# Ledger of designs, part 3: VHH binders against Uncharacterized protein AF_0307

Target 1, 238 residues: Uncharacterized protein AF_0307, of Archaeoglobus fulgidus (o29937)
Amino acid sequence: GSAVDYILEKNFGDRFVKKEFKLWPYYENIKEVIKWIENESDAVAFSSHTARLFDSTLLERRGIKIIPIIFVRHPIIRIHSAYHYERKQVDIFRPGPVIARNTDFKGYVEIRLAIPRQEFNVSNFHVFRLADMLHGEKNMKPLEKALIALKRLPFIGLVEEFEKSMTKLEETVREYFPEFKASVIRTNVQFSPDMPLEERLKIIKNEVGKDFYKKLMEINEEDMVLWEKVVDMYKEGF

## First folded at step 1 (VHH)

Design d1 (framework vhh_vobarilizumab_d1)
Fold by ESMFold2-Fast, scan of step 1:
Structure d1 (fold): chain B 238 residues (1-238), chain A 123 residues (1-123)
Amino acid sequence: as target 1 above (238 residues)
Amino acid sequence: EVQLVESGGGLVQPGGSLRLSCAASGFTFSSYAMAWYRQAPGKGRELVAGISSGGSTSYADSVKGRFTISRDNAKNTLYLQMNSLRPEDTAVYYCARGKTYTYSVTSYYFDYWGQGTLVTVSS
């Protein structure tokens, strides 16, 4: 999200706004998010870690078009990166950072799995988030909702294909904001890229052991299906 | 285990200088590329400077000629010398451990982050 925030601020300046919300309950969250979007009449770019996705037709009938900007990445890499990032947030007393600072990676996963409404941070995170677009469909499984949401999104980013994602983001947003440029992040991504995906996964597997790695894959089974679908979309050059 | 501890932040006047340090532990420091990132209020994280395991450096256009990244492998320490500081340089500065590969870039530059150190440039 921070790279996207940087791009949005560079393109929109004072017309870019950020706000955080209580994640639960769902309908109170989206009520406050919609109110925020409607009340920020001069803003055109909105960012939040805690705003939840909703059915875009709720705003389209009111003449408001939203372009969700969402990135997916390999689920195990996401959890491992979140652990290390949160571990360094010494100024934050929320559960994630506190747990991360006081446990190893295995403990971080196990503790968050055991706490209601924390488990989504280490189990099927992307499915949890995308399924929100079809929150009202109580008879659908979360993965089914997420896959339908994916088909409805005007844009989906893939961290493992960051440059292609930036190009696609630029193309998508320019339909509504002709002067939009995602090239700003490209000028700052010039050196020492992350290691290849397979090498990173091997390091994590060696860190946690094959049995725990198997458990990580099992608790993220739905996110793996979703991630592989997005990987395939990027391979097809859509 | 892996730990990055930043220090050297503070309040300075415009045109002043600061030297940031990042003490690394829990890994073979000399084998990794390292970077400094910063995050100002309302902005995402931006790369300020990077240095390879071999000593090659890279800088954001906004800091070229003013900032110098360096490393001391014997002390497991990364440095950022900041000269001619401007109010726009006000941010929390983070040390990060990076990795490299022989294939084309497919994602992010780094895998570990420090806690950050605040730099304020104000009269």
Scores: ipSAE 0.000, ipTM 0.094, lowest interface PAE 15.8, mean pLDDT 79

Design d10 (framework vhh_lunsekimig_d3)
Fold by ESMFold2-Fast, scan of step 1:
Structure d10 (fold): chain B 238 residues (1-238), chain A 120 residues (1-120)
Amino acid sequence: as target 1 above (238 residues)
Amino acid sequence: EVQLVESGGGVVQPGGSLRLSCAASGFTFSSYALYWYRQAAGIERELIASIYSGGSTNYVDSVKGRFTISRDNSENTMYLQMNSLRAEDTGLYYCARTYYSGKYEPFDYWGQGTLVTVSS
């Protein structure tokens, strides 16, 4: 699982549960998510790649307080990382892994962008997901919804500032679970080199070429606005 | 490229002192928590000391009162001052920074280690 899933499982054990749902249509998705949360009465931590966000008042009305744990990441780095992650999966049926294993990064983006209901995986992903909190606000653009959602969230993480994000997550969760610990230390793992953001972006730009890199920035223009807002929050000591 | 380089290890008699250094490069040092681990023969690496970006510290019980972790953000260096050394403190000392990708399980970036031997 993800780093956050690992931490939740270490803190909550059998009170941590995972489930996947059909993404569409939206209201059927959230109906099943709410039912899942209500039926898992002993669970306190819930993880899903396919549970869509919704207005928290829907569960507050039912006596359930929700703390969404959401992270944003530089959009191009996110897409590139997703491509390489999917290439390592042995799944022979799901489109993401199959496309990733049979084409280069550029082809992966172009193919997913062309398929209805796949395009959000390579275009404004964070805006798409956060805008769901204000689903039904017909007169708002997705970016506007996402920025309002950001202001309403008790926590937002930034992958590029992950240790600061985990410290803030621990502070937020400890208001309700005093024993919660977000610092999890592993030993004897193989060294996985990482690079500064600027260097990683330069490598990707060299991989795909200037013209395609420009296209990646254009199709992720809204995610860049959102990401920069979260970066600024972290610089200001949020 | 994240790099961590330890130094300061050596041979010392019981009751002696050593100061370890960890020189860091390739990331914004002041923004990250950093850790000292110890690996003795035949056992897994053990976290012995932590220092957070805000300056707070934690120690494993066996070193509390004897070891002091500190950082110099201007020099991108973390230190471990080790006093009242015991034979059980013998081992390879690693500095570490944890990577949390959000998609993968946490990974530790490690230095190459520095050897501390406490013997008479």
Scores: ipSAE 0.000, ipTM 0.173, lowest interface PAE 14.1, mean pLDDT 83

Design d2 (framework vhh_vobarilizumab_d1)
Fold by ESMFold2-Fast, scan of step 1:
Structure d2 (fold): chain B 238 residues (1-238), chain A 122 residues (1-122)
Amino acid sequence: as target 1 above (238 residues)
Amino acid sequence: EVQLVESGGGLVQPGGSLRLSCAASGFTVSSNYMAWYRQAPGKGRELVAGIYSGGSTSYADSVKGRFTISRDNAKNTLYLQMNSLRPEDTAVYYCAKDRTVYYSWTGTYDYWGQGTLVTVSS
């Protein structure tokens, strides 16, 4: 997101860099990400939608300590927001925007779920991304990997608790950069800022119907476990 | 294999100067990020100065204009020149090879295929 990118750019200026990568294959992705981090010797903050997570020891051996800044949000809200965002993009080559412009929300989910290497965009997205930290653990299920990754992270943000997340981000970063400030203005045009999470979910459920909403919950059951764990962390901490 | 040996600390009057040295072995200082951290009594670890492999430097706002980080490639040694010292600079100073990098993934996954750069605001 734009809010965290804005904060990092505000604090670090030219030492904040952004780059996108081809997501597959996994090992080519992380090879290019590691090369990017090593080659940007003057940068301290790195942002990417497509850089995949990896075992931090790959860079720790070179004296590079990585502090991941990762945010989680309700999986159904994420998919619905992605659909509406992609519909506004003028892009003929990327599958997401093309599919989003040519179908309704239900069709967007069904089509992406049916295409190999597109299904993660509408099914267990957060688990898919976090499990990459333990990619080498072949005998472990993706949710188990994601939950272990969560315990190892120095920071995890929760979009539904944005102000508390910004406070925690500032505390985490200030351990290394004392003058860091995490004050931001955030706008979400898909939903009113004052609308409760349950009401937003009811709107989506009414849009797609009970049966399809049940399917959305089932194909995101692992993301729901992960999201609820982060919600509980924010209730017990702070 | 990596070894860092610090020297140059001492007692000085306010307004005085000190030069800290960090002798490195097992790696090349000029090809790595290097930093000075400090820890004051009753406080956590704080980054004070860093130097990147390309030669660019960074400083905590509290030390800008007073401290200068540098390296001597021939001696494989990192330095911290500390001028106009203040009582609040009292701390144990550590040399480190570690570079802290913030790797941000904050939003909706929006990119697949051609890899076109787009700003996200969901």
Scores: ipSAE 0.120, ipTM 0.558, lowest interface PAE 3.9, mean pLDDT 80

Design d3 (framework vhh_enristomig)
Fold by ESMFold2-Fast, scan of step 1:
Structure d3 (fold): chain B 238 residues (1-238), chain A 122 residues (1-122)
Amino acid sequence: as target 1 above (238 residues)
Amino acid sequence: EVQLLESGGGEVQPGGSLRLSCAASGFTFSSYSISWYRQAPGKQREWVSTITSGGSTNYAESVKGRFTISRDNAKNTLYLQMSSLRAEDTAVYYCARHTTYKVYSGSYFDYWGQGTLVTVKP
């Protein structure tokens, strides 16, 4: 699982549940997600790759307060990491893993861009997902919805500031669950430090070439605005 | 069924003090965060203060330093000690159980980024 899934399972044990849903159409997804949250009355932590964000007003009226845990990261790094992660999956039915195993990184991006509903996996992914909180606002552009959603979130993580994000996650969740722990002991973790963001971007640019890198930036222009906003929040002591 | 019964209100002079009580029943009081809200005539309901199950407290800026929230889990009772009362504190005061909290993880956001992930190895 993910770092967040590991932390939630460790903190909540049997009160942590996972489920996947059909991503499309939006309102069918949300109806099933809300039913799942209501029916898992004893569970307090919910994780899904395919459960979409939504206006939690209905659940709040029913006595359920949702605390979303959302992380953002540099859009190009996210797509590159997604490609390499999906290549390791032995899933023969889901399009992401199948495409990733059968082409290079450039081919993965081009193929997913060409398939309706798959393009969001390689183009403005974060904006697409956050805009779901204001899905009903048809006159707003997706980026505007995502920026409004960002202001409403009790927590937003930044992968490039992982340690600070874990500290902020622990602070936020502890307001509701005082025993919650998100930090890890550095002496029991990886010995090598992670590669700096600028170096990783240079490696990717060298791999794909300047022209394709420019295309990646263009198709992720909205995600770059959103990511830079979160970077600024972390610089200002969010 | 969840029941919360407020008491201790009354008329007081500016600069005076009052202690409000909220008696809770129908749920495990010690496991919930409980809040005080107030509503003045013609205005929207305003959050005043919260105390968590662990005892941490938060206050609206308008009441910080003047109001103190506390709880007695053995008596299933919440308190709001109000001092230095002002005309603008005139309102109906309500206590409310904070609802069940659910953590909702979009693990899809950090799922892809293994190279930046700090993990405890087996």
Scores: ipSAE 0.383, ipTM 0.817, lowest interface PAE 1.6, mean pLDDT 82

Design d4 (framework vhh_lunsekimig_d3)
Fold by ESMFold2-Fast, scan of step 1:
Structure d4 (fold): chain B 238 residues (1-238), chain A 119 residues (1-119)
Amino acid sequence: as target 1 above (238 residues)
Amino acid sequence: EVQLVESGGGVVQPGGSLRLSCAASGRTFSSYALYWYRQAAGIERELIASISSGGRTNYVDSVKGRFTISRDNSENTMYLQMNSLRAEDTGLYYCATSYTVYKGWYDYWGQGTLVTVSS
């Protein structure tokens, strides 16, 4: 769960549902996701870490309009945050949490890169996930698929511009649910202030060293292209 | 920020029953949806039951009619009553809710409680 999950739960209550899926193989994953969406007839908001994206026409042919809610984040920040998040989970079966608890950040990246079907968690994650919308296009490079998918999405969020992303999400969803509100979450719980992007990247670079940081940039070069395109969209007030 | 403590797991025979509990410290449940997840060896963690802040429940098809989720906000505890247990129900059971860590809302997980249905 994320801040977005909390916002969806508060807007939709019992019409918000969550489910996780076996990530592989791709076609069995999307078969189960589509079945879940079709069978949850009372639900309107669906959240999953393991539901994979697919061609929207598969649901449109069935009379279901989907608004994917997807966020991109600076790829190095995403990997670093995922490492620390997974370290806090008590999960003895999933590779991510187990590896994260038993290695440092560099080891986490190196081990996941070496394991088939784990490498996408530390290398071009956003491109891998968005390219799923054009999974059947065998002659396209993953980055090309992801950029086409980005153009087709009704919404794309940017973690580094979270408030602007929430405003854009509210505008997008209100076309179908006029009462929808994606306002700042207010609670008596204390929150740590966000660190500026440049400062956090500097801290990570100091943690791993310049050589490993260069490797992180190289294995995420496609995600950098995608992230920079979304950053530009947000600067233009899209 | 918050700790979830699960209890009630164990070894049972097919057709048996178990009641799982999830007790929270640090925050109250009253405004949050609550979840039970199950993880079998080699299988991704799956959501099996949920209960909204208003008390409405959802279940995955494989447990409908057999499992019942409930909440006691005064005791800050959630329950999963499991009846007619099957071998395929074997796994680690996790409770979850959404809490704040740093800047963000994350699902907090219990440590998991093992349920083994012997054949």
Scores: ipSAE 0.000, ipTM 0.101, lowest interface PAE 19.7, mean pLDDT 81

Design d5 (framework vhh_7yz9_2)
Fold by ESMFold2-Fast, scan of step 1:
Structure d5 (fold): chain B 238 residues (1-238), chain A 120 residues (1-120)
Amino acid sequence: as target 1 above (238 residues)
Amino acid sequence: QWQLVESGGGLVQAGGSLRLSCTASGFTFSRYAMGWYRQTAGNEREWVAFITSGGSTTYADSVKGRFTISRDNAKNTVYLQMNSLKPEDTAVYYCAAKVTYSWGTRYDYWGQGTPVTVSS
């Protein structure tokens, strides 16, 4: 998300705002996110790594139209990347960075699975996040909510197809902000993948072993369904 | 059947120390990450400390520098050494073994809990 933040800041300047919200220990902040958006009356672009998603109609009823900008990526690659990213953070208070700095990748996954509401950081992350858009549907399963949310989204990005995602984002946002530009690839921001997806997965599998890799796939089975659906959307010219 | 049995709780004065023990049976203890949680009335359980199968440890910010988690695989026991206890540490303390089992299922094993009361 730093690349998207860069694009939003370049397009909107002072009208782009960022805020982080507490997720620990309750993993719930929808009410606080909605109040933030309402209170930032001069802003038009909002970014947060910790804000939970919510039903867009809650703000539409109050005269605020929103365009959620959400990216998905291969679940195993996401978890591995999150581990290495969090290891680099100096944060001594948040669980993720503290855990990442004090153990290896397998330990990071084991410990986060063991902590209530931290398990979603290593198990079905995208499904958990998208299901928030149907928070009021109490008896619907998370994957079902996520798939319905996906159908309702005006935009969904795919990290593995970043350039195509940026083109689609530009097209979507320009309906409301005609001067919006998302094509700032290879300025002072790197968008290139380090290596092909299959090679990265093979390296991770070799790092953790076949049995642990199988466990990672099992605990992310719903995210795999969601990710494959987004891949198919992009393959079909979405 | 998996079983976790906690002991070592009780009443202690602020600034004092307690050592909690949790003995496991019915599974291969050395292969599992073990943790300590605590719960106060009306609140959900919060994690306190974890130790991986490999011995790496992590702590909640509220207990860092005061609590130490350790394990003895020969005794199938995980410990929580609690030093410099504060009244806000008053809670029921739970031992947990966290296990991912087959496709999509997960088994979390909890002990019965041991109460700790820290008086002013």
Scores: ipSAE 0.000, ipTM 0.241, lowest interface PAE 15.6, mean pLDDT 81

Design d6 (framework vhh_3k1k_2)
Fold by ESMFold2-Fast, scan of step 1:
Structure d6 (fold): chain B 238 residues (1-238), chain A 122 residues (1-122)
Amino acid sequence: as target 1 above (238 residues)
Amino acid sequence: QVQLVESGGALVQPGGSLRLSCAASGFTFSSYAMRWYRQAPGKEREWVAGISGSGGSTSYEDSVKGRFTISRDDARNTVYLQMNSLKPEDTAVYYCAKGYTRVTYSGDYDYWGQGTQVTVSS
């Protein structure tokens, strides 16, 4: 599990549910997600990697208030972390783990970029996700949609500021669930406070070489803008 | 501690109008969506109308669409249901309800408890 899944299960027990959905097409995805949230009447907390975001007013007008939990992470660190996570899975059917186990990090990126509907996993992932909240706004660029979505969210987490994110999450959720606690025992060495972000990026740059690192920056330039906005929010104590 | 007090029910003739009120207390009213339900004798409870916490979005059951209007007054902690062109089939007990709150997590990959890089010299 994820740290957030662990927190949600600890707080809500059997009222915490998980489900995955087909990502495409968009409207079929959100139709099934909305149906899931409405039909799981005993559940309070809902976790999914494949439930796409949508205009929360679609549920609010039906009397269902949503508190979305979304985390942003430095895009290059995210892609590198995803590669190593999937590489450790024994799944023989899902493309991510299969690709990750059979090539190096550069190959993982190149292969996913070449496959339709896989490219978002290695290019502007956070912008792709947040822009879904304004899916109906066709004249707006994805980054513009994502920045508007960011302003509308009651919570946004920053992996690089995990403890502050947990404090903010606890405060946000406690407005509705007073007993909620977002404390976690840290066991993951990669989140050590002694390892600065710049050193982690340097390790990746040395692994892939200067030219490929430049390509990673270019294909994630919108995510960099979004990530820096969230970093600034955390520096200002939002 | 949540309290909802409905009022405004009355006997009316077909084609008449009626406004129901629901006074809320015990929670931050403006932060929650509100809903109206109805239940006729021998039938299950039926959702009638909903309004978002901001008041900017509303939704209605098909049989009341165009005839009923849900609204809210956050300064008075009250939600209303304006019922026009009433029909005999609208005869029911009407209930106000606080909306549900749900927490959703859009997951991404993480490395908590699934293995970390360890270097051992030996």
Scores: ipSAE 0.405, ipTM 0.834, lowest interface PAE 1.4, mean pLDDT 83

Design d7 (framework vhh_rezetamig_d1)
Fold by ESMFold2-Fast, scan of step 1:
Structure d7 (fold): chain B 238 residues (1-238), chain A 123 residues (1-123)
Amino acid sequence: as target 1 above (238 residues)
Amino acid sequence: QLQLQESGPGLVKPSETLSLTCTVSGGSISSGSYYWGWIRQPPGKGLEWIGHIYYSGSTYYNPSLENRVTISVDTSKNQFSLKLSSVTAADTAVYYCARQTYTVKWGSAFDYRGQGTLVTVSS
C-alpha cells in the first residue's frame, strides 16, 4: 500500500486522492466507491484501505477505464505484518489496533477470527477481497471468484517480488499514462523486512509453535492457493 | 552495482565431485535480505534450480539433487560454493550463481546472476 501511494503521489500530485469507507454492508461500500470515483473528475489515481473491489464493467459502461492496483503476499507474513503495524497505532476506535496492542500475535489471530466480519483480516483475506469483483455470482465459491478475478486483472503485484511488481506496474500504467514512472529508492520506501520469505516464516513458526502455525495455514488455505498462482505468474512472466 | 562471478574447473570426470565458487562484489552476502544459490542449464533443456543458502548456514536443496548437493558460504570472503558429488554426463550444463528472494517451490526471484560457467562431465 504505502509504497504504491508514494509512487502514485509522485506521478500524479493533486490528481491522486485517498478516502476510507466503512466495510459493511458491502453493497453500499461498492456504491459509495463508484460514486467517489465518478465525482472526483480531476483525479486519475485513487487509494483506499477500505474500498471494496467491484466489477469494472460498472464504470466502463460510462467510459471510465479502471486499472486496479492490487498486491498479494504470503498470507501468514501479511497477518504477522498487520499485527505489528497495528500495534504501533494509537487508534482507540478501530478493532485491529486495539486488539493488537492488548494481546500477543496468537491472541490477535484468535480474537479476530472469533468476531463476525473481523475474521477476514486473519483468514483468506486476499480471496475475500478479490471475490468482490464477482459479487453477483451467488453460486460460485469465493476462491473460484478470486481466481477468475485474478485472470481478468490487468495487473497483480506480489510483495515478495516487489521490484518486478514495480516494473510490471510501470508497463501496465504506461499504456494509459506514457510518462508514468514506478522507480523506487529503498531509503524512501519500506516494503519488506530485512529477511527472505522462508527465514521469516521459520521465525514466525518458532514464535507461535508448530500446532498454531498449522492452524494459520489451515484457515488461510484458499489464500495459499491464490498466492501460489500469483507466484507462478511471476515465475513465468519475469 | 552487484556482480556475481562463477569459478571452478570446466571438466570433471564421472563419479567425481564438481566444485564451483561464486564471488560476490558490490554487495554483502551477510545483508540478510537474500538467499544465494545455484542454477544450471543442461544443453537443450530449461533452467534447473540446484539450491541456495542463507548467510546463517540454512540450506534449501532441489529434492531431486538433495543427496548429492552441498552449498556453503564464506562471509569473510564474500563467497558461496557448490559441491555436487557422484557426477554423470547428465550433470553437463552451464552453471550460474544467483541471488534469490525465495525458493522455486514458491517461485524464484533471480535479481542477479553470474554470466555462467560451462562444466563438462567426460572421461
Scores: ipSAE 0.012, ipTM 0.419, lowest interface PAE 8.4, mean pLDDT 84

Design d8 (framework vhh_vobarilizumab_d1)
Fold by ESMFold2-Fast, scan of step 1:
Structure d8 (fold): chain B 238 residues (1-238), chain A 120 residues (1-120)
Amino acid sequence: as target 1 above (238 residues)
Amino acid sequence: EVQLVESGGGLVQPGGSLRLSCAASGFTFSSYGMAWYRQAPGKGRELVAGIYSGGSTSYADSVKGRFTISRDNAKNTLYLQMNSLRPEDTAVYYCARSPWYSKTGYFDYWGQGTLVTVSS
């Protein structure tokens, strides 16, 4: 999020805009997102935590080419990071920050899992979000939709390979904006993990206990497939 | 209930071959990294070979070129083909499930093991 936002703002200045939307219902969300993109006539870079993905042909029919910039992260690390991020937010209206401030990590997961339309924040988040690109495909399972979406994306980032992701982003965007630079890094922004992935997972497992860690893996089993596919894409041949 | 059941172990002469199988149930097998570990009497568990859900593999230096890990997602089965076996390969071999990202990845389930004895 904020590191990619920094890069987009550095490249595009006032042509970079941000907006948040209500996630539900799906078609009202994408209607407002499309309206936002169309109404920001001078903007070329758009950032949102709550804009949902949709069939790219909806905007292509309107003469607008979209390059989605999506990052995946190890599912358990993502949930744990989201919990700690939301605890720092002074927000009395959004459920995530309120829940995060009033319970531990285990409680945060259990409470969100039990609430309709909150469960995706702690269970197969990346699959849920990417499957939106094929929202109209009623005969496909969410993981199948997400894997097809992954193949259709011009770019996919991997947080655990952030520097390589920035190189790929630059290559992808420069096809349309030749002067785009993703290598503009300031010392006051964080672009690398604080510790190795395996060490972070061990800390989380010790924090929640082996039984709850098993539950976290089970409820994120589809996200693990998706994340490992992206990890494989970033290994040999990149 | 997650279950991992190994088979295929036995007694073999040095230079021989064995194929180990691990039948997995109680979870979406294709979503997990899997590994083979071994434990000789009086020693800790050591990684022999690992395989990601996407098919990428890793091996201990001691078995590289001799052992091949593979998976059949349709059959929910993990395999270890062991060639050119040495007395030092004598151990109980365990199938393990992992959110595998690295060679030192975390394992939350282990099978009961299958004994491999390499002796004349």
Scores: ipSAE 0.000, ipTM 0.130, lowest interface PAE 16.7, mean pLDDT 83

